VHH binders against Enoyl-CoA delta isomerase 1, mitochondrial (ECI1). Designs and how they scored, part 7

Target 1, 258 residues: Enoyl-CoA delta isomerase 1, mitochondrial (ECI1), of Homo sapiens (Human) (p42126)
Amino acid sequence: QRVLVEPDAGAGVAVMKFKNPPVNSLSLEFLTELVISLEKLENDKSFRGVILTSDRPGVFSAGLDLTEMCGRSPAHYAGYWKAVQELWLRLYQSNLVLVSAINGACPAGGCLVALTCDYRILADNPRYCIGLNETQLGIIAPFWLKDTLENTIGHRAAERALQLGLLFPPAEALQVGIVDQVVPEEQVQSTALSAIAQWMAIPDHARQLTKAMMRKATASRLVTQRDADVQNFVSFISKDSIQKSLQMYLERLKEEKG

## First folded at step 1 (VHH)

Design c16 (framework vhh_3k1k_2)
Fold by ESMFold2-Fast, scan of step 1:
Structure c16 (fold): chain B 258 residues (1-258), chain A 125 residues (1-125)
Amino acid sequence: as target 1 above (258 residues)
Amino acid sequence: QVQLVESGGALVQPGGSLRLSCAASGFTFSDYYMRWYRQAPGKEREWVAGISGSGDSTSYEDSVKGRFTISRDDARNTVYLQMNSLKPEDTAVYYCARTPDYSEWLRSQYGMDVWGQGTQVTVSS
């Protein structure tokens, strides 16, 4: 099991822990399990909030699984990207309060997950950076993820961050507003429990309708363009130059890790 | 308390040899994969070589394979880079790094590794 769900009895909260070693990469299996786990919690009236965190400190999620994007068929790339879209849509529009307790590095796809949450807490560790660094890999963040970042930190900051592929260390992450709190690593979980309790104090009906109203335009842009976005991704990733770049990068990662 | 101190950099002629050393302190050295990086003037820092905590596994950037050898002495908390058949293109400041077992991609973006001060290698006639 790649997702551990721990109920906080009586509080109406579940802690969802990522456990997809070595670095919580968003593999097709992990994406699928995340969506199923979220759906189960949404359909259980005893839960009103979810804290997302890593089972092991150090890496919240390294982001997209490059092995799902290299050396495979176009049909595989399409299926993978549909799964990525599904995770974002389900998290971004979730009727639950979502709080990310970021106890590790949070680049690219990890940042995608964090950005869907209502509130973000980052451990004060200079090794834990957050950001959408796709351009440094020669790829681009999809328009719906760009919109999500822009909604969070504003147009100019988002444009600079996306074009340069910036990863923000904790102090800069707080300053730019990509995270809401930076706290000592040992306080991340207790801070998340305090934050989610504040959000859950609001009557669900009013909170959920306000969230839907605020997020509807952004989500709808992807819903109306899902197939076009999939085809754009498949066409881009299938290019020989991109495939060669990803293959070289994967080989370097294996060499570094042993 | 965690520190890495590089030494051994010098001016050498093309075809020459040089051995760099990196003395580590403040952590359990044998538990960590150790690496060498280099940075030429006006260029980005690039990975050169790596060695596992056991010393059984080594890896190299393609341009240095067959010329450079990474090794370690866990009793002395030291990692070495033996450089043979040096070329002008090898001119750079060489850095030793300790990194957690995380992807190269995460590590390379902000220098989240513990870095030493570097040691200058110049290959010129």
Scores: ipSAE 0.000, ipTM 0.134, lowest interface PAE 13.4, mean pLDDT 86

Design d01 (framework vhh_lunsekimig_d3)
Fold by ESMFold2-Fast, scan of step 1:
Structure d01 (fold): chain B 258 residues (1-258), chain A 126 residues (1-126)
Amino acid sequence: as target 1 above (258 residues)
Amino acid sequence: EVQLVESGGGVVQPGGSLRLSCAASGFTFSSYALYWYRQAAGIERELIASISSGGSTNYVDSVKGRFTISRDNSENTMYLQMNSLRAEDTGLYYCAKSPQYWRSLYQAGHSKFDYWGQGTLVTVSS
């Protein structure tokens, strides 16, 4: 099990802890378990809010699993990318209050997860950066993820961040608005509990309808072109030059592991 | 607790030499790749040299032929021998170890390696 759910039914809150060692990379299996766990909480009337965090501090999530994107069939890439889209759609449009308690590094796909949340809290540790750094590896963030970042930090800041593949350390993350609070690492959990209580004080019907209204255009843009986005991803990732670069990178990582 | 402690910096004239040391504790030293980063005033931290667990080395173009990275697994120490120093080599030097992670985009960026301490200052001035 790669997702641990710690319920507090009396408070209407569950803490969802990522436990996909070594770095909570978004493997196909982990993506599937995240969606199933979210759906179970959405279908349980006891819960109105979810705090997303890592089971172990240091890495919130390192993002997409490169082994899902290299040395596989086009059909595998299509299935993987569809699972990535499904996670984003389910999180972004969830009727639950979602709070990210970011107790570790949060690059790329980790930032994707954090950006779907209603509120983001980052531990004040200069080694824990957040951002969409895909361009640094010669990969691109999909348009729906670009839209999500742009909605959060504004067009110009998002364009600069995406083109340069920026990872924001805590002070810069707060300044640019990609996170809502930066607190000492030991206070992240208690701050998340306080934040989610504030959001849950709002009547669900009004909060949920407002969230849906605010997010409908962004979500619908992906919904109407999911297949085209999948084919664009498959075509891009299948390029010989991209596959060769990813293979070289994975071989380097194996060497580093010893 | 992972600790990496840099030392060996100082003031040197152009053309001079310095040897930096990075003393490591809290992990199995021989199992990790190790890195030297440089932070110059007003410039983002730059990876300048790397050494794998197997001993293979890599350098940024500006230091190739002048700097040599090495490791002593018996002493849990990494070194950077710096020769023919230039004014542009002035900066804070940090050592870092590779994360114990091998399957994600997190490992692609220079800032994704662990380091500890305030670095060691190298000043090249006439």
Scores: ipSAE 0.012, ipTM 0.264, lowest interface PAE 8.7, mean pLDDT 87

Design d02 (framework vhh_lunsekimig_d3)
Fold by ESMFold2-Fast, scan of step 1:
Structure d02 (fold): chain B 258 residues (1-258), chain A 125 residues (1-125)
Amino acid sequence: as target 1 above (258 residues)
Amino acid sequence: EVQLVESGGGVVQPGGSLRLSCAASGFTFSDYALYWYRQAAGIERELIASIYSGGSTNYVDSVKGRFTISRDNSENTMYLQMNSLRAEDTGLYYCAADYRSGWEYYDLSAEYDYWGQGTLVTVSS
């Protein structure tokens, strides 16, 4: 099991822990388990909020699983990207209060997950950076993820961050506004519980409608363009030059582990 | 080929000062974030100071105002200036480096890209 759910029924909160070793990469299996786990919590009236964190500190999520994007069929790439879109849509538009308790590094797809949340807390560890660093590997953040970052930190900061593939260490992450709090690592969980309690103090109906209103335009842009976005991804990732770059990177990772 | 070599450790009286150096070779030093860790006997290794490629710095609260981390990219060397030393500052001081180009985060279960061997600092009481 790649997702561990620990209920705190007294608080109406569940803690969703990522456990997809070694680095919580967003594999097809992990994406599927995340969506199923979220749906179960959304359908259980005992829960009004969810804290997202890693089971083990060090890595929140390293992002997209490169093995899902290299050496596969176009049909596989399409299915993978549809799963990525589904996770983002489900998290971004969730009726639950979502708080990310970022107890590890949070690049690329990890940052995608964190950006969907209502509130982000990052452990004050210089090794734990957050950002959309896709351009560093020669790939591109999709428009709906770009929109999510712009909504969080503003257009100019987002443009600079996306073009340069910036990863923000804790102090810079707080300064640019990509996270809401930076706290000692041992305080991340208690800070997340305090933060989610504040959000849950608001009556659900009013909070949920306000969230939907604020996020509708951004989510709808993807909903109306899902198939075109999938085709763009498949076309891009299937390019010989991109496939060669990914293969070289994966070979390097295998050599380092061996 | 890649090496991090610490120096500057020694015995010093409380209130004294030491400057640690971490000399790097075999990689493009200016591209790397650099760290000082401290380990006392029976205590797990603690990150005390960091300096990023852009020059921004971070410190653990216990050393703020007393320690200063710096780097000299022309000499491929990182420094830790330690002032107002206390008995609790005693320990092995390790230099570490990593490159954060994005996908280097993919296998974060691995340790830092590079570690030094450590240099001993003893604050005599």
Scores: ipSAE 0.013, ipTM 0.261, lowest interface PAE 8.2, mean pLDDT 86

Design d03 (framework vhh_lunsekimig_d3)
Fold by ESMFold2-Fast, scan of step 1:
Structure d03 (fold): chain B 258 residues (1-258), chain A 124 residues (1-124)
Amino acid sequence: as target 1 above (258 residues)
Amino acid sequence: EVQLVESGGGVVQPGGSLRLSCAASGSTFSSYWLYWYRQAAGIERELIASITSGGSTNYVDSVKGRFTISRDNSENTMYLQMNSLRAEDTGLYYCATRGSKYLSWYTSPKFDYWGQGTLVTVSS
């Protein structure tokens, strides 16, 4: 299992722990298990909130699995991107209170997951940065992820962050507003439990309808053009120049990381 | 947090040699990528040498063949052996880390852990 779910008896909360070594990359299998785990919690009336965190401190999630995007068929790229879209849609529109307890590095696809949550807590460790750094690899954040960041930190900050592929260390992450709290690493879990209790104090019906109202326009923009977005991704990623760049990057990464 | 302590700087004549050491404490050293930066008067710090957790090395052209970076994971220490020193090698030498084996390409350069710097002066 790549996802561990720990129920908090009596609180109506579950802790969902990422366990896809070595860096919680969003592989097709991990994406699938995340969606299934979320759906099970949504269908169980015992749970009103979920805390998302890593089983191992150090890396929350390294983001998209580059091996899913290189040396494969166009059909594979389409299936992978559909799974990425599905995870974002399910998390972003979830009726559960979602809190990310970011106990590790949170780049790219990791930041995608964190941005879907209602509240974000980052450990005060200079090795743990958060941001959408796709441009550093010569690839592009999709429009629906760009919209999510822009809704969180504002247009100008998002444009600068996306064009430069910025990863924000804890103090800068708090200042720009991409996270809501920065706390000592040993306090991340207790802070997340305190935060989720505050959100769950609001009656579910009112909270859920407000969340849906606030997020409907952003989510609907992807819903109405999912297939077009898939085709755009497949066309882009399949370009010889992109495939060669990703192949070279993966080979260097393999050599450096052993 | 990682603490870095540098030693080995000093005054040396052109053509001489010095060996710099960087001792790390506070965290597991063996998974870290390690760097030597140099800062000359009036210019920003520049990366001159690096060594990965696996032992792969890289050098800026101006020091290649003269400087050798190495590591001893059992002693939590990194070294810079400097041979055939020139006047332009004068500067403050800083030891730095960029995090763990799997995190180096995900982490911000702003949060490298730095040593205090050690002064190398090459003069006649």
Scores: ipSAE 0.000, ipTM 0.158, lowest interface PAE 13.7, mean pLDDT 85

Design d04 (framework vhh_lunsekimig_d3)
Fold by ESMFold2-Fast, scan of step 1:
Structure d04 (fold): chain B 258 residues (1-258), chain A 125 residues (1-125)
Amino acid sequence: as target 1 above (258 residues)
Amino acid sequence: EVQLVESGGGVVQPGGSLRLSCAASGFTFSNYYLYWYRQAAGIERELIASISSGGRTNYVDSVKGRFTISRDNSENTMYLQMNSLRAEDTGLYYCAKYDDSGWYELRTPSGFDYWGQGTLVTVSS
């Protein structure tokens, strides 16, 4: 099991802990378990809010699993990307209050998860950065993720961050607005509990309708062109130059790990 | 390719000073957090200081007030100014950068993917 769900004192809150070693990479299996776990919580009347965090501090999530995107068939890439889209759509449009308690590094796909949440808390640890660093590998954040970042930090900051593939350390993350609070690492969990309680104090009907209204345009843009986005991803990732770059990166990781 | 090259180590008496340099190449220097680690005999590699892309610094308590980390983005170089050196500061000092691709393996939560060769600092009478 790659997702651990712990009820918090019957207060209507669950803590969802990522446990996909070594670095909570968004493998197809992990993406699937995240969606199933979220759906179970959404269908359980006992829960109104979810805190997303890593089971082990150090890495919130390293992002997309490059082994799902290299040396595979076009059909595999399509299936993988559909799973990534499904996770984003499910999290972004969830009726639950979502708070990310970022107790570790949060690049790329980890940042995708954090950006879907209603509130983000980052541990004040210089090793824990957050951002969409796709361009550093010669690949591109999809338009719906670009829209999500742009909605959060504004157009110019998002353009600079995406073109340069920036990872923001805690102080810069707070300054640019990609996270809402930066606190000592030992206070991340208690801060998340305090934050989610504040959001859950709002009547569900009004909060949920407001969230849906605010997020509808961004979500609908992907919903109306999911297949085109999949085909664009498959075409791009399948390019020989991209495949060779990813292969070289994976070979370096294997060699250095030895 | 990412390269980190440390220099400035040496032998110094307690109370002395040294300035370490880390020359970096193969990445957009100004975009990254950079770190100084120290490894002494009998202990694991320890983070000593960090500097963010925006210039924010952080230090372990044992060196706070004595060491100053800085960076020169025009020269792609990071520095560690070490003052009031103590015997316990003896060790190999490494410049480090996390592998920030972030998409598969970060190696270890306590480690870094890009290290220099290290520069030896010996504090003895």
Scores: ipSAE 0.000, ipTM 0.176, lowest interface PAE 10.9, mean pLDDT 85

Design d05 (framework vhh_lunsekimig_d3)
Fold by ESMFold2-Fast, scan of step 1:
Structure d05 (fold): chain B 258 residues (1-258), chain A 125 residues (1-125)
Amino acid sequence: as target 1 above (258 residues)
Amino acid sequence: EVQLVESGGGVVQPGGSLRLSCAASGRTFSSYDLYWYRQAAGIERELIASISSGGSTNYVDSVKGRFTISRDNSENTMYLQMNSLRAEDTGLYYCAAPSYEEWKQYLDSGSYDYWGQGTLVTVSS
């Protein structure tokens, strides 16, 4: 199991804990378990909200699994990217209240997950940063993720953050608005429980329709061009120069372990 | 092999000051974020201060205004200036550096820190 789902003492809430060691990378297997776990909770009328957190503090999620994007077939890259799109679509459009309790580092794909939530709480630990840092690796955040960040922190801040590949430490994350609260690490769980209770106090029908209305345009942009986005990703990632760069990074990571 | 060596620990009275040093050998630190951790008896290590490769600093609330982290890339050394010390500051102080140069971008594989042996700080009473 890469996803642990624990019902909370409060009625209607589940805590979804990421447990994909060492760093909760978004592998195909982990992406699949996340979507299945979310669907189970959405189909269970006893749950109205979900808190997303890491089973082990230190890393919320390191983001995309580079081994899914290097040394594989074009068909594998297509399947992987479709799974990434599916996770974003399912989380972003979920009828459940989603709160991210960010108890660790949250770069790239980790930030993708956090950005889909209705509310974000970050532990006040100087090592825990959040942001979309793809450009520092010579790769590009997809337009639908760019739109999600822009909707959250505004056009100017998003453009600066994306072009420079910024990762925000806790104080800066709060100031730019990519997170809603920064609290001592030992208070993250209780703060998330308090926050989700406030969101769940709103009648579901009105909250869900408002969420759908606010997010419809952003989600629809991807829905209408999923296949084109997959083909663009496959074409980009399959370039010899990109594959060589990713191979060098993976070899460096392997050398670092030794 | 990368080695981190802490120094500067000792016994001080409440309200006193100490300056800790962390010297590195085996590679240069100029491109890395660097960290100070503290471990009191019976608790896990906690991160108390960090300094980025560009010089940006962050601190946990309990040490803000009292501790100052700094680095000298030419000497491959990091420092922690500790002022207004309190009894609760007593513990082993460790410096740490990431084993992966771009760890903050993708922590996927190779997320091991290089650690020093620790230096003991004791604040009386």
Scores: ipSAE 0.006, ipTM 0.213, lowest interface PAE 10.8, mean pLDDT 86

Design d06 (framework vhh_lunsekimig_d3)
Fold by ESMFold2-Fast, scan of step 1:
Structure d06 (fold): chain B 258 residues (1-258), chain A 124 residues (1-124)
Amino acid sequence: as target 1 above (258 residues)
Amino acid sequence: EVQLVESGGGVVQPGGSLRLSCAASGFTFSRYSLYWYRQAAGIERELIASIYSGGDTNYVDSVKGRFTISRDNSENTMYLQMNSLRAEDTGLYYCATEYGSWSDYYRLDAFDYWGQGTLVTVSS
């Protein structure tokens, strides 16, 4: 399986570890397993909080799986994008406390996951950057992801970051506010346990209603436009020029390795 | 354990044909892109042909129209049909695959699995 859940029922916490090698890319199977794992934890009274992290350090998640977006049918692209939307909606609106323990690189779709959490901790390693870098590949972050970043770091910082496709190394990530703490890599797990305990000290009813109130407008904007967003994605990604660009990018990555 | 085994190499005259095979064991091709690389003496390994999980193919210009990559997922085997062979096609031919997925922004530094190579010699 691609998701490992390590329960600590006595603390009311589960650690959800990403294990989709080599880079925890958001394949259709991985997206599906993430949603199912989250739903199981939400329905289990033993758990009030979840720490999201990578099973292996180095890459938290490298983002969207290009093989799901190239050389496939329009129906496949629609199904894939619906799965991406579903993951974001389920994480962003989760009644559980979510803490991301970012023990690796966190670009694009990895940053999407991190941004849904209530609190973000990044390992202090200059190789571990976080950000929405879609524009560097000639594509754009969807409006609901743009809204999520804007809610986190503010309008101007988000606009600059999105237009330029910025990836923030740890010190800059902390400064801009995309992460809440930067700590030595060996302290990420213990810091996440400490942080989630602080959030779980708040009575669930009050915390959950406040989270819902703060996030309702952003989530509802996607809910209202889900089908239109899917159609826009399918239309864009299916363009011959985009398909050719993605194929050339994948080929370039193979050539640069050897 | 995962293993790739190349076969079909040999000595052939200019203008001749060879078909290389790459048999995989311990995994299945169905979700992976598959590659043929070539290495001549004193030259770095060159990617010459690719076949993606979706069925698309790509070739380096020097072999385009002469070489054809194909795969049989039911047999876990990939092929390289080489026609109109030239002296410059001489080299060790490797098949390669990767386990997992490509990120839109993350570069992978190595393939998961490589074969041992098969020697193709084009000479009179």
Scores: ipSAE 0.000, ipTM 0.176, lowest interface PAE 12.0, mean pLDDT 85

